# Miniprotein binders against a2bj90, part 85

Target 1, 235 residues: a2bj90
Amino acid sequence: MSRSARRKTSALNTVLRVVEVFASIQGEGPFTGTYSVFVRLAGCNLRCPFCDTRYAWSLEAGKPLGVEELVEEIARYEPSLVVITGGEPLLQRHPLNSLVEGLESLGLRVQLETNGILPAPARDEQLWRVYHVVSPKDVPVRVPGAKLHPSWVDYARATGRAWFKFLVANEQHVREVAEYVAKLGIPRSRVYIMPLTPEKLDMKELLELHSRIASLAVKWRLNFSPRLHLLVQLP
Short names: E, the ipSAE of ESMFold2; O, the ipSAE of OpenDDE; V2, 0.75 times the mean of E and O plus 0.25 times the DockQ between their complexes.

## First folded at step 8 (miniprotein)

Design lo6 (at its last look DockQ between E and O 0.02; V2 from the best seeds 0.00; counts 0 for: pae E 12.5 > 1.5, SAP 70.41 > 70, placed apart)
Fold by ESMFold2, look of step 8:
Structure lo6 (fold): chain B 235 residues (1-235), chain A 115 residues (1-115)
Amino acid sequence: as target 1 above (235 residues)
Amino acid sequence: SDELEELSDEVIDIAWEMADLIYEFYKTGDLELLKKFMELAEKLIKIAEEALKLAEEAGDEELIERIRELVKRIEKAMEAAKKALENPDDPEAIEEFIELALEVLEYLWKLIEKL
């Protein structure tokens, strides 16, 4: 396609299949504690047994919303951060880039959550300039078909806008993460370990698990990610 | 079996190649990539037919349904690729292909998960 045709395509009325839009606190990763608006996109290329948002797996679970309408809805919340999540948001890459363009035109800061199976943004995509938290599912949890696309490491090195977050339950998992990130050349300053929570933990069990994984993060000199929203019972 | 494992490995490789192809097409709009998509899709249909025979022999109804859904999505995406090749300046044709090709990738990962 010519540059003119590409420009026309990105200016078209586009829709996203959206499961929900809501305000809350970012509970995970480097922006933990930030007042955020979450945009949960429909569709996922994985069926993780520990997924806590199974209702977003199918593209049909999403309502079609126009990008301009969605930008206006998000802006009304006056967020400090817009978190684009899902399912897997990159299944809707083209209209997602249009959404990012609209949000950036208002000066809103954007973070994407992805399982990293689809490629990282190219330099000429709007997604290039936003922050990404990449959660590979092939290690240590070994979800079949969940291979991290190698472009994410390249993107992280080129831009400094990506972090890698891993679900762990014990020290053996942390050792596996350490080996994995060393093999890929991901510096530990970009690595978060986060508790792998079983479906029905009570608050005491959640706190004990957080304490154990946080202690391992200190021991292994990795960043710790809580699941803060679970601890404070926010969506 | 070794046949099932070989098919699974080949399908995973195709999924990665397809992901790269869709991304490059989104980035460049290079019409040659539509032709490459159709070639890859035909290869995938052949593998799906082989996998379907194995699933029928095993009586695995869930796997059978997943393979049939994948084939239906591949056929739709191939039709969209042909339409985009015939109408290269039509932004609706280009958008339709990208959407349908991403659906193929989604259903391909669903199949891989069940293998």
Scores: ipSAE 0.000, ipTM 0.213, lowest interface PAE 12.5, mean pLDDT 85
Fold by OpenDDE base, look of step 8:
Structure lo6 (fold): chain B 235 residues (1-235), chain A 115 residues (1-115)
Amino acid sequence: as target 1 above (235 residues)
Amino acid sequence: SDELEELSDEVIDIAWEMADLIYEFYKTGDLELLKKFMELAEKLIKIAEEALKLAEEAGDEELIERIRELVKRIEKAMEAAKKALENPDDPEAIEEFIELALEVLEYLWKLIEKL
């Protein structure tokens, strides 16, 4: 009789502001191609002019959902990965730790998307155990108010569970990324460059942009992140 | 010393390989990654022993103590890796290895930043 120690997830009545929950393929970064449930959290500390999820900028755009209810909703999809994204997920850090605890208790893998402005997880946080894709907005695009918090480099070194994804439009941007990561001591193996996609590209233009940026990734010896969901017309 | 700087560069490369290995192990549970961890750990101990000699020659007591503590942490993580290899169905043995390996990595980076 195997004692299934149901660790009672302490029902911390923690509430998240959630914009949407949906199943798709992870289209970006080191987990590209993974069947994933996306949890888009509301609220962002930036106003990037190129943001494709502007509807998530306000906390009021999200519905309040209990952590337990959200864990049950996610589990019904039988995901290979749970992707927590949004505006900036770490604005809801406290209830987010409770969400991660609930998901990990079910054996679900969790990946966070963050802009890297807020501090990396501390060792006592449940967030310490998950995967992070950090998308700095200070290089090369220099969004006002964006600055990578230094603790993300330390977290990447200490855990191996962080990658850095940079939006690039041309070779000058790729050069700036290469110089920036070299200065910070981030190895190229953890660096992804991704196409900065303007609004209203057709499929031909989108493919051409991907081809150009992928060629630059090879030239500069960096990893390439597609926008796979855009290429295959998934959410 | 120029020799300590060269050793530090090799240690940095190993630290990144170890970080990637721990991550892949956490993701996959592939026991072959535990064997690779043991190989990297043995390499790191060898480098630490060379660095220890140089620190002793320099009379740097603080550095000597830090390197000795690093070696102890590596050895403890290697024991945990061996236990996990011998008990692949024991989730506690696997979790203990991951925790100890991450502690080694963090201690290693803190040491490198002070060199």
Scores: ipSAE 0.031, ipTM 0.405, lowest interface PAE 3.4, mean pLDDT 89
ESMFold2 (binder alone), look of step 8: mean pLDDT 84; pTM 0.831

Design lo7 (at its last look DockQ between E and O 0.84; V2 from the best seeds 0.00; counts 0 for: pae E 3.8 > 1.5)
Fold by ESMFold2, look of step 8:
Structure lo7 (fold): chain B 235 residues (1-235), chain A 115 residues (1-115)
Amino acid sequence: as target 1 above (235 residues)
Amino acid sequence: SDELEELSDEVIDIAWEMADLIYEFRKTGDLELLKKFMELAEKLIKIAEEALKLAEEAGDEELIERIRELVKRIEKAMEAAKKALENPDDPEAIEEFIELALEVFEYLWKLIEKL
């Protein structure tokens, strides 16, 4: 390829649409409590009624940032974990792989959050090597258009680097999750249930909901995820 | 009661063991997994018979109905497993077993929820 063509494709493949970058703790899933930098990418292929990050739905909500610039910004926080979230980060898959390459070169640990509609990483992608928390939206919350891509189950079993996280409000929801994961072949060791939290909930009510869902996790032999950032009032 | 709680614990452990077994069967086609499924299903029917006796003593008609529906689905899945063992090269027999075995989970989880 000509120098001009290589330069142009490199520039196009190194830009991400980013809504926000901020430091906080990972409040959910297997890395709960970890000092993290969150990178929220713009764009989503779902419109969940319960979404608390609706401001990230449109690609226009993000500003273009070069991958090299973004890696430098993330590194200055000295994070223990880089959480790539959004919208749906896999809508920007190609430049996302470039970001992962840059972060890996610095020895930074990366976790991706995805709704799982798009396929799991291929073996030759940089995303293959990072951690993934997959939050399917077809059960129990039944968001229109949601469907977990089957490759995520094989990826999780082959690599041990994916977990599945479900929002639940009650035992009927947990039963639906159990049936769903059993039918898809998701091993229970990879499954987290997490409280579906209404917006107007005081701290006592929030703790009571956590207790109820945690008790259900024990009963059903599943992992429990808090929403720790809500309990400690961090972004 | 403590007896129902012990039975519930056994049911849920078997349910997750069956889920892992069915996934492995879909992946490998190993006919020994069909035999293991039938072994687990027979154990589950025995547990269901014990639970039915307790539910009848308690007069819990909803629990009785859930146990009956579970047993019916287990029996269907067991017959499908036998058919698949007799016809191991028939993809329709294999698919029927997988479908019926997965349907057992709906009834297993409904029973666990009630117990």
Scores: ipSAE 0.349, ipTM 0.733, lowest interface PAE 3.8, mean pLDDT 89
Fold by OpenDDE base, look of step 8:
Structure lo7 (fold): chain B 235 residues (1-235), chain A 115 residues (1-115)
Amino acid sequence: as target 1 above (235 residues)
Amino acid sequence: SDELEELSDEVIDIAWEMADLIYEFRKTGDLELLKKFMELAEKLIKIAEEALKLAEEAGDEELIERIRELVKRIEKAMEAAKKALENPDDPEAIEEFIELALEVFEYLWKLIEKL
């Protein structure tokens, strides 16, 4: 009766403020089409006028959940990817590192969505090992208080685990993105342009917008991100 | 014209190659990257001269003026690249090249939208 191997998983007594947990298809960026569990964290450091998740802006909009309980909830879905999103997930950086450690211990792949205002992960963080999709809010549509932290460019170049996703409405926006990424030294292969979708588009208008922005992506030699979940009517 | 669209595509491809090159130069200081920049700049000038002929044939005075200004900016960046190659230990010469090369991009991207 070998007593030894109960390494006390130190009770991950870390708490996250979580808005919702749901299974869907990743509709955006390099993981488009992947069966995913979405974890929407509460709290955001921005107030984007085009935000589709305004209900997540307050930390109080989230329920406190223990990291262990949340890992068990996510694992029940048997996801191909865990997407950490919300307002701004990196506002909860400390408990988020514990969540990532728990998920990785189960062999789950993790992708973070961030606005890139807060510093990129350091090498000693569990977040260093996961995938990141950075959505700058300073170009082409300038949100007050948005500025990409320079460490995201360094992280992308060092690890190959970051992509940059820009919301665009027209060719002027695509040009501004091209100039911005060229000046910052963001590799073009890591850049995605995505349709800025106004509220109240019908399916025809949504498809037409996707077609226009996809054609501009080809013209400017950039990657295209759909809003696939909107096109297939998933959450 | 189909010809201007083809020229625009070539300009976009060169612009991205230049962007990657400037980034690697800022990171490494490799002077061979300055030589590659000059080769790309010479190609871009030739394309601009072809575009200039088409703009002159079309009588587009605004496009003519913009292409001429682009050529001047490229030539200035090439001079700065040459100066940096001749003075590799001068940080001011290197900084001047980077600034002028980034100004070429600002102008180039605005021109491509109008082609």
Scores: ipSAE 0.503, ipTM 0.794, lowest interface PAE 1.1, mean pLDDT 91
ESMFold2 (binder alone), look of step 8: mean pLDDT 83; pTM 0.810

Design lo8 (at its last look DockQ between E and O 0.90; V2 from the best seeds 0.00; counts 0 for: pae E 2.1 > 1.5)
Fold by ESMFold2, look of step 8:
Structure lo8 (fold): chain B 235 residues (1-235), chain A 115 residues (1-115)
Amino acid sequence: as target 1 above (235 residues)
Amino acid sequence: SDELEELSDEVIDIAWEMADLIYEFRKTGDLELLKKFMELAEKLIKIAEEALKLAEEAGDEELIERIRELVKRIEKAMEAAKKALENPDDPEAIEEFIELAYEVMEYLWKLIEKL
């Protein structure tokens, strides 16, 4: 049996539980401003009180979708970036690797968003070659059960394909992030701080919060991430 | 104000350099990193003494207290570094230095927050 024939029969049986697929602008992290297709996978291993995508927590929120069909749907948008997010995408690791293989075969650039509890990709995974934005939830926000898997730091240092993003509300939070990343050996060039936005902010308050956190990023020699989609009112 | 801002920039830069140095020492045990730690610590003490004079002139008692606490911890960590250099095969001397060095970092991050 030829290698291409084996791959085709395997792809027909691979399924992901998907909450939504939509086009928008990546509003956070190192790829801010990029025309993107978002693939939100169902299921999460955390219940963060500040989560703005609670509708993706349950695996039942996702509908089964074949990987080959999903690749074709994504490709029709002609995205500059494919963002795989969720809940926690690594809960569906095996079919996720199949999706990444399909997207890479079309030359599409892929970014994964993860809370970092599950291990970083191994060298023999398709996920090894994609970009990762890791958002630990044990600092400064203290979500029960959250702990960054140490392999993410090793992966970031070895590949240059991972960045670490932290939600902060004030300077005490930024100090806690500095202490955390220093102890773990995360290079500050890989660290982003991002505003922790309360539910009821008008546009003026939202901009003021962005300004405050951006000023702290400059002071503390860290990268700043906006929440651009909130500022421009995109999903 | 201008003088204190320049000192603050130096403190922040030293803090990141010192944090990287402590992490690398913890991973490698390279004794040359202890010598570099002491060099940074001496520089930081000089900056702290200059900042202390400015805080005293301003009557800023909270800043004075934070600077004095930091200097005390730096001096203890430098003594531990010297002891570790004299006793490189003593795991208790190495562990004591690491503990005291991270205590310096704790107070240093808290000082930066005040600045």
Scores: ipSAE 0.617, ipTM 0.859, lowest interface PAE 2.1, mean pLDDT 90
Fold by OpenDDE base, look of step 8:
Structure lo8 (fold): chain B 235 residues (1-235), chain A 115 residues (1-115)
Amino acid sequence: as target 1 above (235 residues)
Amino acid sequence: SDELEELSDEVIDIAWEMADLIYEFRKTGDLELLKKFMELAEKLIKIAEEALKLAEEAGDEELIERIRELVKRIEKAMEAAKKALENPDDPEAIEEFIELAYEVMEYLWKLIEKL
């Protein structure tokens, strides 16, 4: 009688507040073009005037989902990447570490989107192992209460698993980003500039804006992030 | 002119190299980084002198004044770097260099925005 060691799957009794789960293409940053499942978490510590996901600002906008159930839901899509986004995912840091552990156990790659206000992952967190795209909200557009936590620069240099994405509208904004990253010692190779898209641009205006900001990225020796999902009309 | 565009490209590349040097120096205190800063500063002065000739030939008074001010700022930062190399145990000399070096970078970025 072979005693099958029941691996006690420690019931991940952790709950996340989730707004939505959907499959799409990652449209932004270093993973642009990747088939991804997006997990939009509820709650944000900011109120950016240019936010396209204002419906995720309240924790009450999210449904409570168990981590195990959420891992099973994500795995059904067979994604090349899991993107954890929302308002601010790190507001749910504890259950988020459990989610990452579950996803990594299936061999899934994970990318976090964060505003960088909360501290970077510590070495003992599961979040230490994943990729991070940090979107500071203090430069060039200053959102009240936004300040990049210094630990993100240290994390980026120590791990090579962080990138910084800045919303820009013109060359002055690109200069302000260059000055900011230079002063903080953020490696230029980890910096992305992305078009700040106003509401109600048509496709022509959107392409012209992308062209202008991409040309500035080349001039200033910075990486360019498209908003590819907007260009190809995906969610 | 194609020549001013080429000079602008070289200035941007030097500005990024200077940024990395200043940051690593702040972190490590490695005096060899001050020597490398001086080498970059000398290269930047030469580029600025070439740009100054082109600006004078074009009659661009505003650009002439900006380039002259850049050269002055670079020279001041080089003097501070030299003082820090001669007095490595003086924290005030090191801080003065870091401040002046960042002022050079800030001025460079503003110049590049206008080119």
Scores: ipSAE 0.774, ipTM 0.898, lowest interface PAE 0.7, mean pLDDT 93
ESMFold2 (binder alone), look of step 8: mean pLDDT 83; pTM 0.814

Design lo9 (at its last look DockQ between E and O 0.91; V2 from the best seeds 0.00; counts 0 for: pae E 2.2 > 1.5)
Fold by OpenDDE base, look of step 8:
Structure lo9 (fold): chain B 235 residues (1-235), chain A 115 residues (1-115)
Amino acid sequence: as target 1 above (235 residues)
Amino acid sequence: SDELEELSDEVIDIAWEMAWLIYEFRKTGDLELLKKFMELAEKLIKIAEEALKLAEEAGDEELIERIRELVKRIEKAMEAAKKALENPDDPEAIEEFIELALEVLEYLWKLIEKL
């Protein structure tokens, strides 16, 4: 195979469909408060009714970007963390591994946001080395077609680099999360509950909801994730 | 009462310990985990007996009934644990324990939601 054919095949596996790249504060999960560059990838395997990023559901909503170009763009922000999010980032698993390799070569920390439907990283993937926040969509709010892949529990136990974030609106939802994580053997220390925010809450209502869910987190011995970006009015 | 809140906190902590124990037992089959389950179950019965006194003093019939049902479920799971310890090569005895232990845990979570 000619040097030209190897370059063309390597180039095709190094393109991501990207919706947006922006700097902000990580508002959710174990990295809350971290200065982060967000890379929102296009395409999702779900259609959650409560999704705040519906514009990312189609692969066509993203622009094709080369991994090298994207690494250079991210590096210009000098982030404390790179957050890979989107619809479902793992739909672009192959070029995403190449992106992670590029970012790690610069000493950048990487955190993935995923719905956990697709298998966890294998040991030979670059994705094995990064942090993962898994957001199951089968509990407490059941999204059609959502089921946590069991390999995420094994990955969490093997690496300590995964956390599980659940959207909750009330104590019944918190109970359902407790039952779910107990049954699956997810370590309690890796579980976060986060307020399920309806559209159009004012700041007072948003704070009251955060207070209620945080109190439930303490009662049920679970970690609390704010939606800090909403509270501080950042993207 | 402050006493019921303290008891509720202890019940939650035991429920999480039981959840971990049941999961590890399902994975490993380690019979020492059955002994630990029995220790937790005995602790939980003691808490339930204290809670029952408080519920009787308060005249809370619904809570009394729930605590009595919890004790019954715990006792049944303890019997199954004992049977599994005595018959470690009987897969039916092990499965029966796992089922009854999971039922106790489900009942605990529902009780905690109401406390």
Scores: ipSAE 0.766, ipTM 0.892, lowest interface PAE 0.7, mean pLDDT 93
Fold by ESMFold2, look of step 8:
Structure lo9 (fold): chain B 235 residues (1-235), chain A 115 residues (1-115)
Amino acid sequence: as target 1 above (235 residues)
Amino acid sequence: SDELEELSDEVIDIAWEMAWLIYEFRKTGDLELLKKFMELAEKLIKIAEEALKLAEEAGDEELIERIRELVKRIEKAMEAAKKALENPDDPEAIEEFIELALEVLEYLWKLIEKL
């Protein structure tokens, strides 16, 4: 086989298990409002009771897609941002690095969403160069088995390419977040608090919760993340 | 009280600054950070005295007790900081300061939540 054929064969044989690919607006975190393509990968290492994407928990929920095919599909949307999410995308770390390489070769900007249990990218990974929004689940929401891997703090400080997003329902939760990030040495400029939304909120309740959490973000000198897609009724 | 809410803004800014000072001191052992802690602690005592007068005027017994507990923690941490500055090679003096400074921060977060 030629060198060109070998490289093409390795790209075609790299496979991700994908639940869905769709265009929408990034509704959370530092890239809120950006026209995005979402790639939801199958499999998760947590079973959060508040998860709104439970259909992505099982690896079997995803269909196998070749990385080259997926890159071409994503590119057709002409997105301003590619958001890789899931389940937990880092469970498919090796083919995920191949996807990132393909997307970056086309000049596409990439953001990863992760619960932070698995380690941050190493310097020699393609994932090293992309943006990360890390959502720890041990504080304040206390999901069993969740533990933020300490490498994420080191990565964030070294690269400036990671932010930490916490679900909060009230001021006690915000105090717990403040204590947590102070202990770990996470700069408050890297911290977002976001409303913990129960299912079945009407629009008035959703707006009131957003207002309350946003006011707490200002009081506590933290960044606020909306759930914009819920407010504008997008996926 | 509108006056208590304004004091809350000053306390929050000091709390975040203290959090970073304590973190950096634990990491580096830099004695200049102890001196800066002392400066912030003195500012907090003055703010706490103002807040205490307002809480007494309002009859808010819970807030009064939180402020008194905070002041006692600040005084203990300042005494430990002085001892650590005078005995920089004494690991027990250093550890005592760190423990007491973290207690100050804990009570600051709780005061902010009340306010």
Scores: ipSAE 0.569, ipTM 0.837, lowest interface PAE 2.2, mean pLDDT 90
ESMFold2 (binder alone), look of step 8: mean pLDDT 84; pTM 0.829

Design mk1 (at its last look DockQ between E and O 0.95; V2 from the best seeds 0.00; counts 0 for: pae E 2.0 > 1.5)
Fold by ESMFold2, look of step 8:
Structure mk1 (fold): chain B 235 residues (1-235), chain A 107 residues (1-107)
Amino acid sequence: as target 1 above (235 residues)
Amino acid sequence: NPDELIKKAEELIRKAIELVRRAMELFEKGDTEEAVELMYEAIELFLEAIDLAEETGHPELADLLWEIIMAMLRLIYDFRLGDFEEAEELMKEIEKTVEEIKKIIES
């Protein structure tokens, strides 16, 4: 191939399908409360009935953006954390690694959100060095097609850069999570339980659910994740 | 009152161990639903005992209580899915840990 054609092939690997970029507060998991820029990538390999971002399911929902342009847009917000989410961001793995490289060159901290179906990063990937919040959808919620790839547990142990976040509504759900993480050998320090919020909770009900799930987290020696953005009414 | 807390922990542990013994018999007889119910009742007591063991500065006991809870959770997971491949090993592990715990609370 000519040098020009080789450059064009390389440029195709630097384009992401992006649904939205916006600033807000990370409301969930280990980085709760951090001023963040969210990058929502298009495409998902699941159709969770409780998904609040259904508009990101189709790859065609995203606009093609060059990685360099995206890095510049993100940097303008001066974020403390860049949260890459979606859909399922690992469906765009190759250009995602390019984005991570660009963000890291500016010293920006990156966190990826994933449903964990696709394998954890390999040691030679840029994604190896970033933080990951893995949200398996096969327990306690049984989303069709969901299955946590076992490499995520190995990755978490090897790097200390992954946490596992589970949606729970009651103690029966927490018991199922406890059984699951015991079987898979996931350390409790890496596990978050988070309220599974039905669409029609008022603020009083939302607070009551948070209180119950937080109490269960203490009882079972698991970490608690709020849905802080819902409590403070931010996106 | 630390002395009262330690005695409470021992009472909880003795009750939990009896529940575990009954649950193990039920697992061996194939009465898995009832066995799981007893296992969770025992886990509740063990969790409370862990709180007391940590509060009173007994980390070795707390570690053993966690070991038995983890083995019980793995056994429940396997039985619920009909996966008996490791069940015998887990039941032996639970029995061994129970004897270690008994040694501590009887001394």
Scores: ipSAE 0.535, ipTM 0.839, lowest interface PAE 2.0, mean pLDDT 89
Fold by OpenDDE base, look of step 8:
Structure mk1 (fold): chain B 235 residues (1-235), chain A 107 residues (1-107)
Amino acid sequence: as target 1 above (235 residues)
Amino acid sequence: NPDELIKKAEELIRKAIELVRRAMELFEKGDTEEAVELMYEAIELFLEAIDLAEETGHPELADLLWEIIMAMLRLIYDFRLGDFEEAEELMKEIEKTVEEIKKIIES
């Protein structure tokens, strides 16, 4: 076996801690409406008070899965997109690069969800080639320990494969996002605002919140992300 | 009527410029909270004026109005954080853009 074949086999035998794998519609960001397989990775470097996936915060909440087995499981769904999410997927950066290599070898498109605290992909990483939706947690709601790594702005400009998604509840939050993206030089075309949904909203309240935030997106000339999966009652 | 729409845009812009100048004077005095409020009132007027400028076929005016909004947002951000290193330069940029806008609406 060549050194290249041994490296490929060793990369394919790398283990990820996975909470769940399921098929649904991407409900958020630039790929909204896409039939997707979601891979929720375990472990997070934050403890957001508004987190809807608190069960994924511990690495121990995930089961160990081999990259090869996971690629085969994903491929059976015939997805239009593979969404890598979790707590924070980039905590498992090394095996995640191997996963991306496997998925791309099958011609599958990959989108990563990240909080943007860890550095953006380097050019030599497989992660450099995929799409990224960065969800900063330092604006407008300041989560302790959250700070956007500057390399994400550079990555966005260099590749055009990153978008920034901000959780907003009101116009003051939209103003703070507008200030932040102006200061950091994030292109407005790459910015999404999304409703910050409290727990226990009914469908009427959820629709009203979406309408208000969508109107603010138009006013401030920002992209709007729905919580489509909540509106259509999908996972 | 396009002529009525552009006159409305000019009126909005004139009001916004007055607010911007007052806000900059308040920033220099350290009245940051009131200055930020006036800046956002001005931004809202400029946003309305952009819509009218685009509708009436004045993209150059719309672009200048975006430039001033972006400079204002950076200035607000810096003042909110107490970082004044670029504040003087941003205020000069804003005033320069104000004078460019005035030349267009007075022509």
Scores: ipSAE 0.788, ipTM 0.914, lowest interface PAE 0.5, mean pLDDT 93
ESMFold2 (binder alone), look of step 8: mean pLDDT 82; pTM 0.811

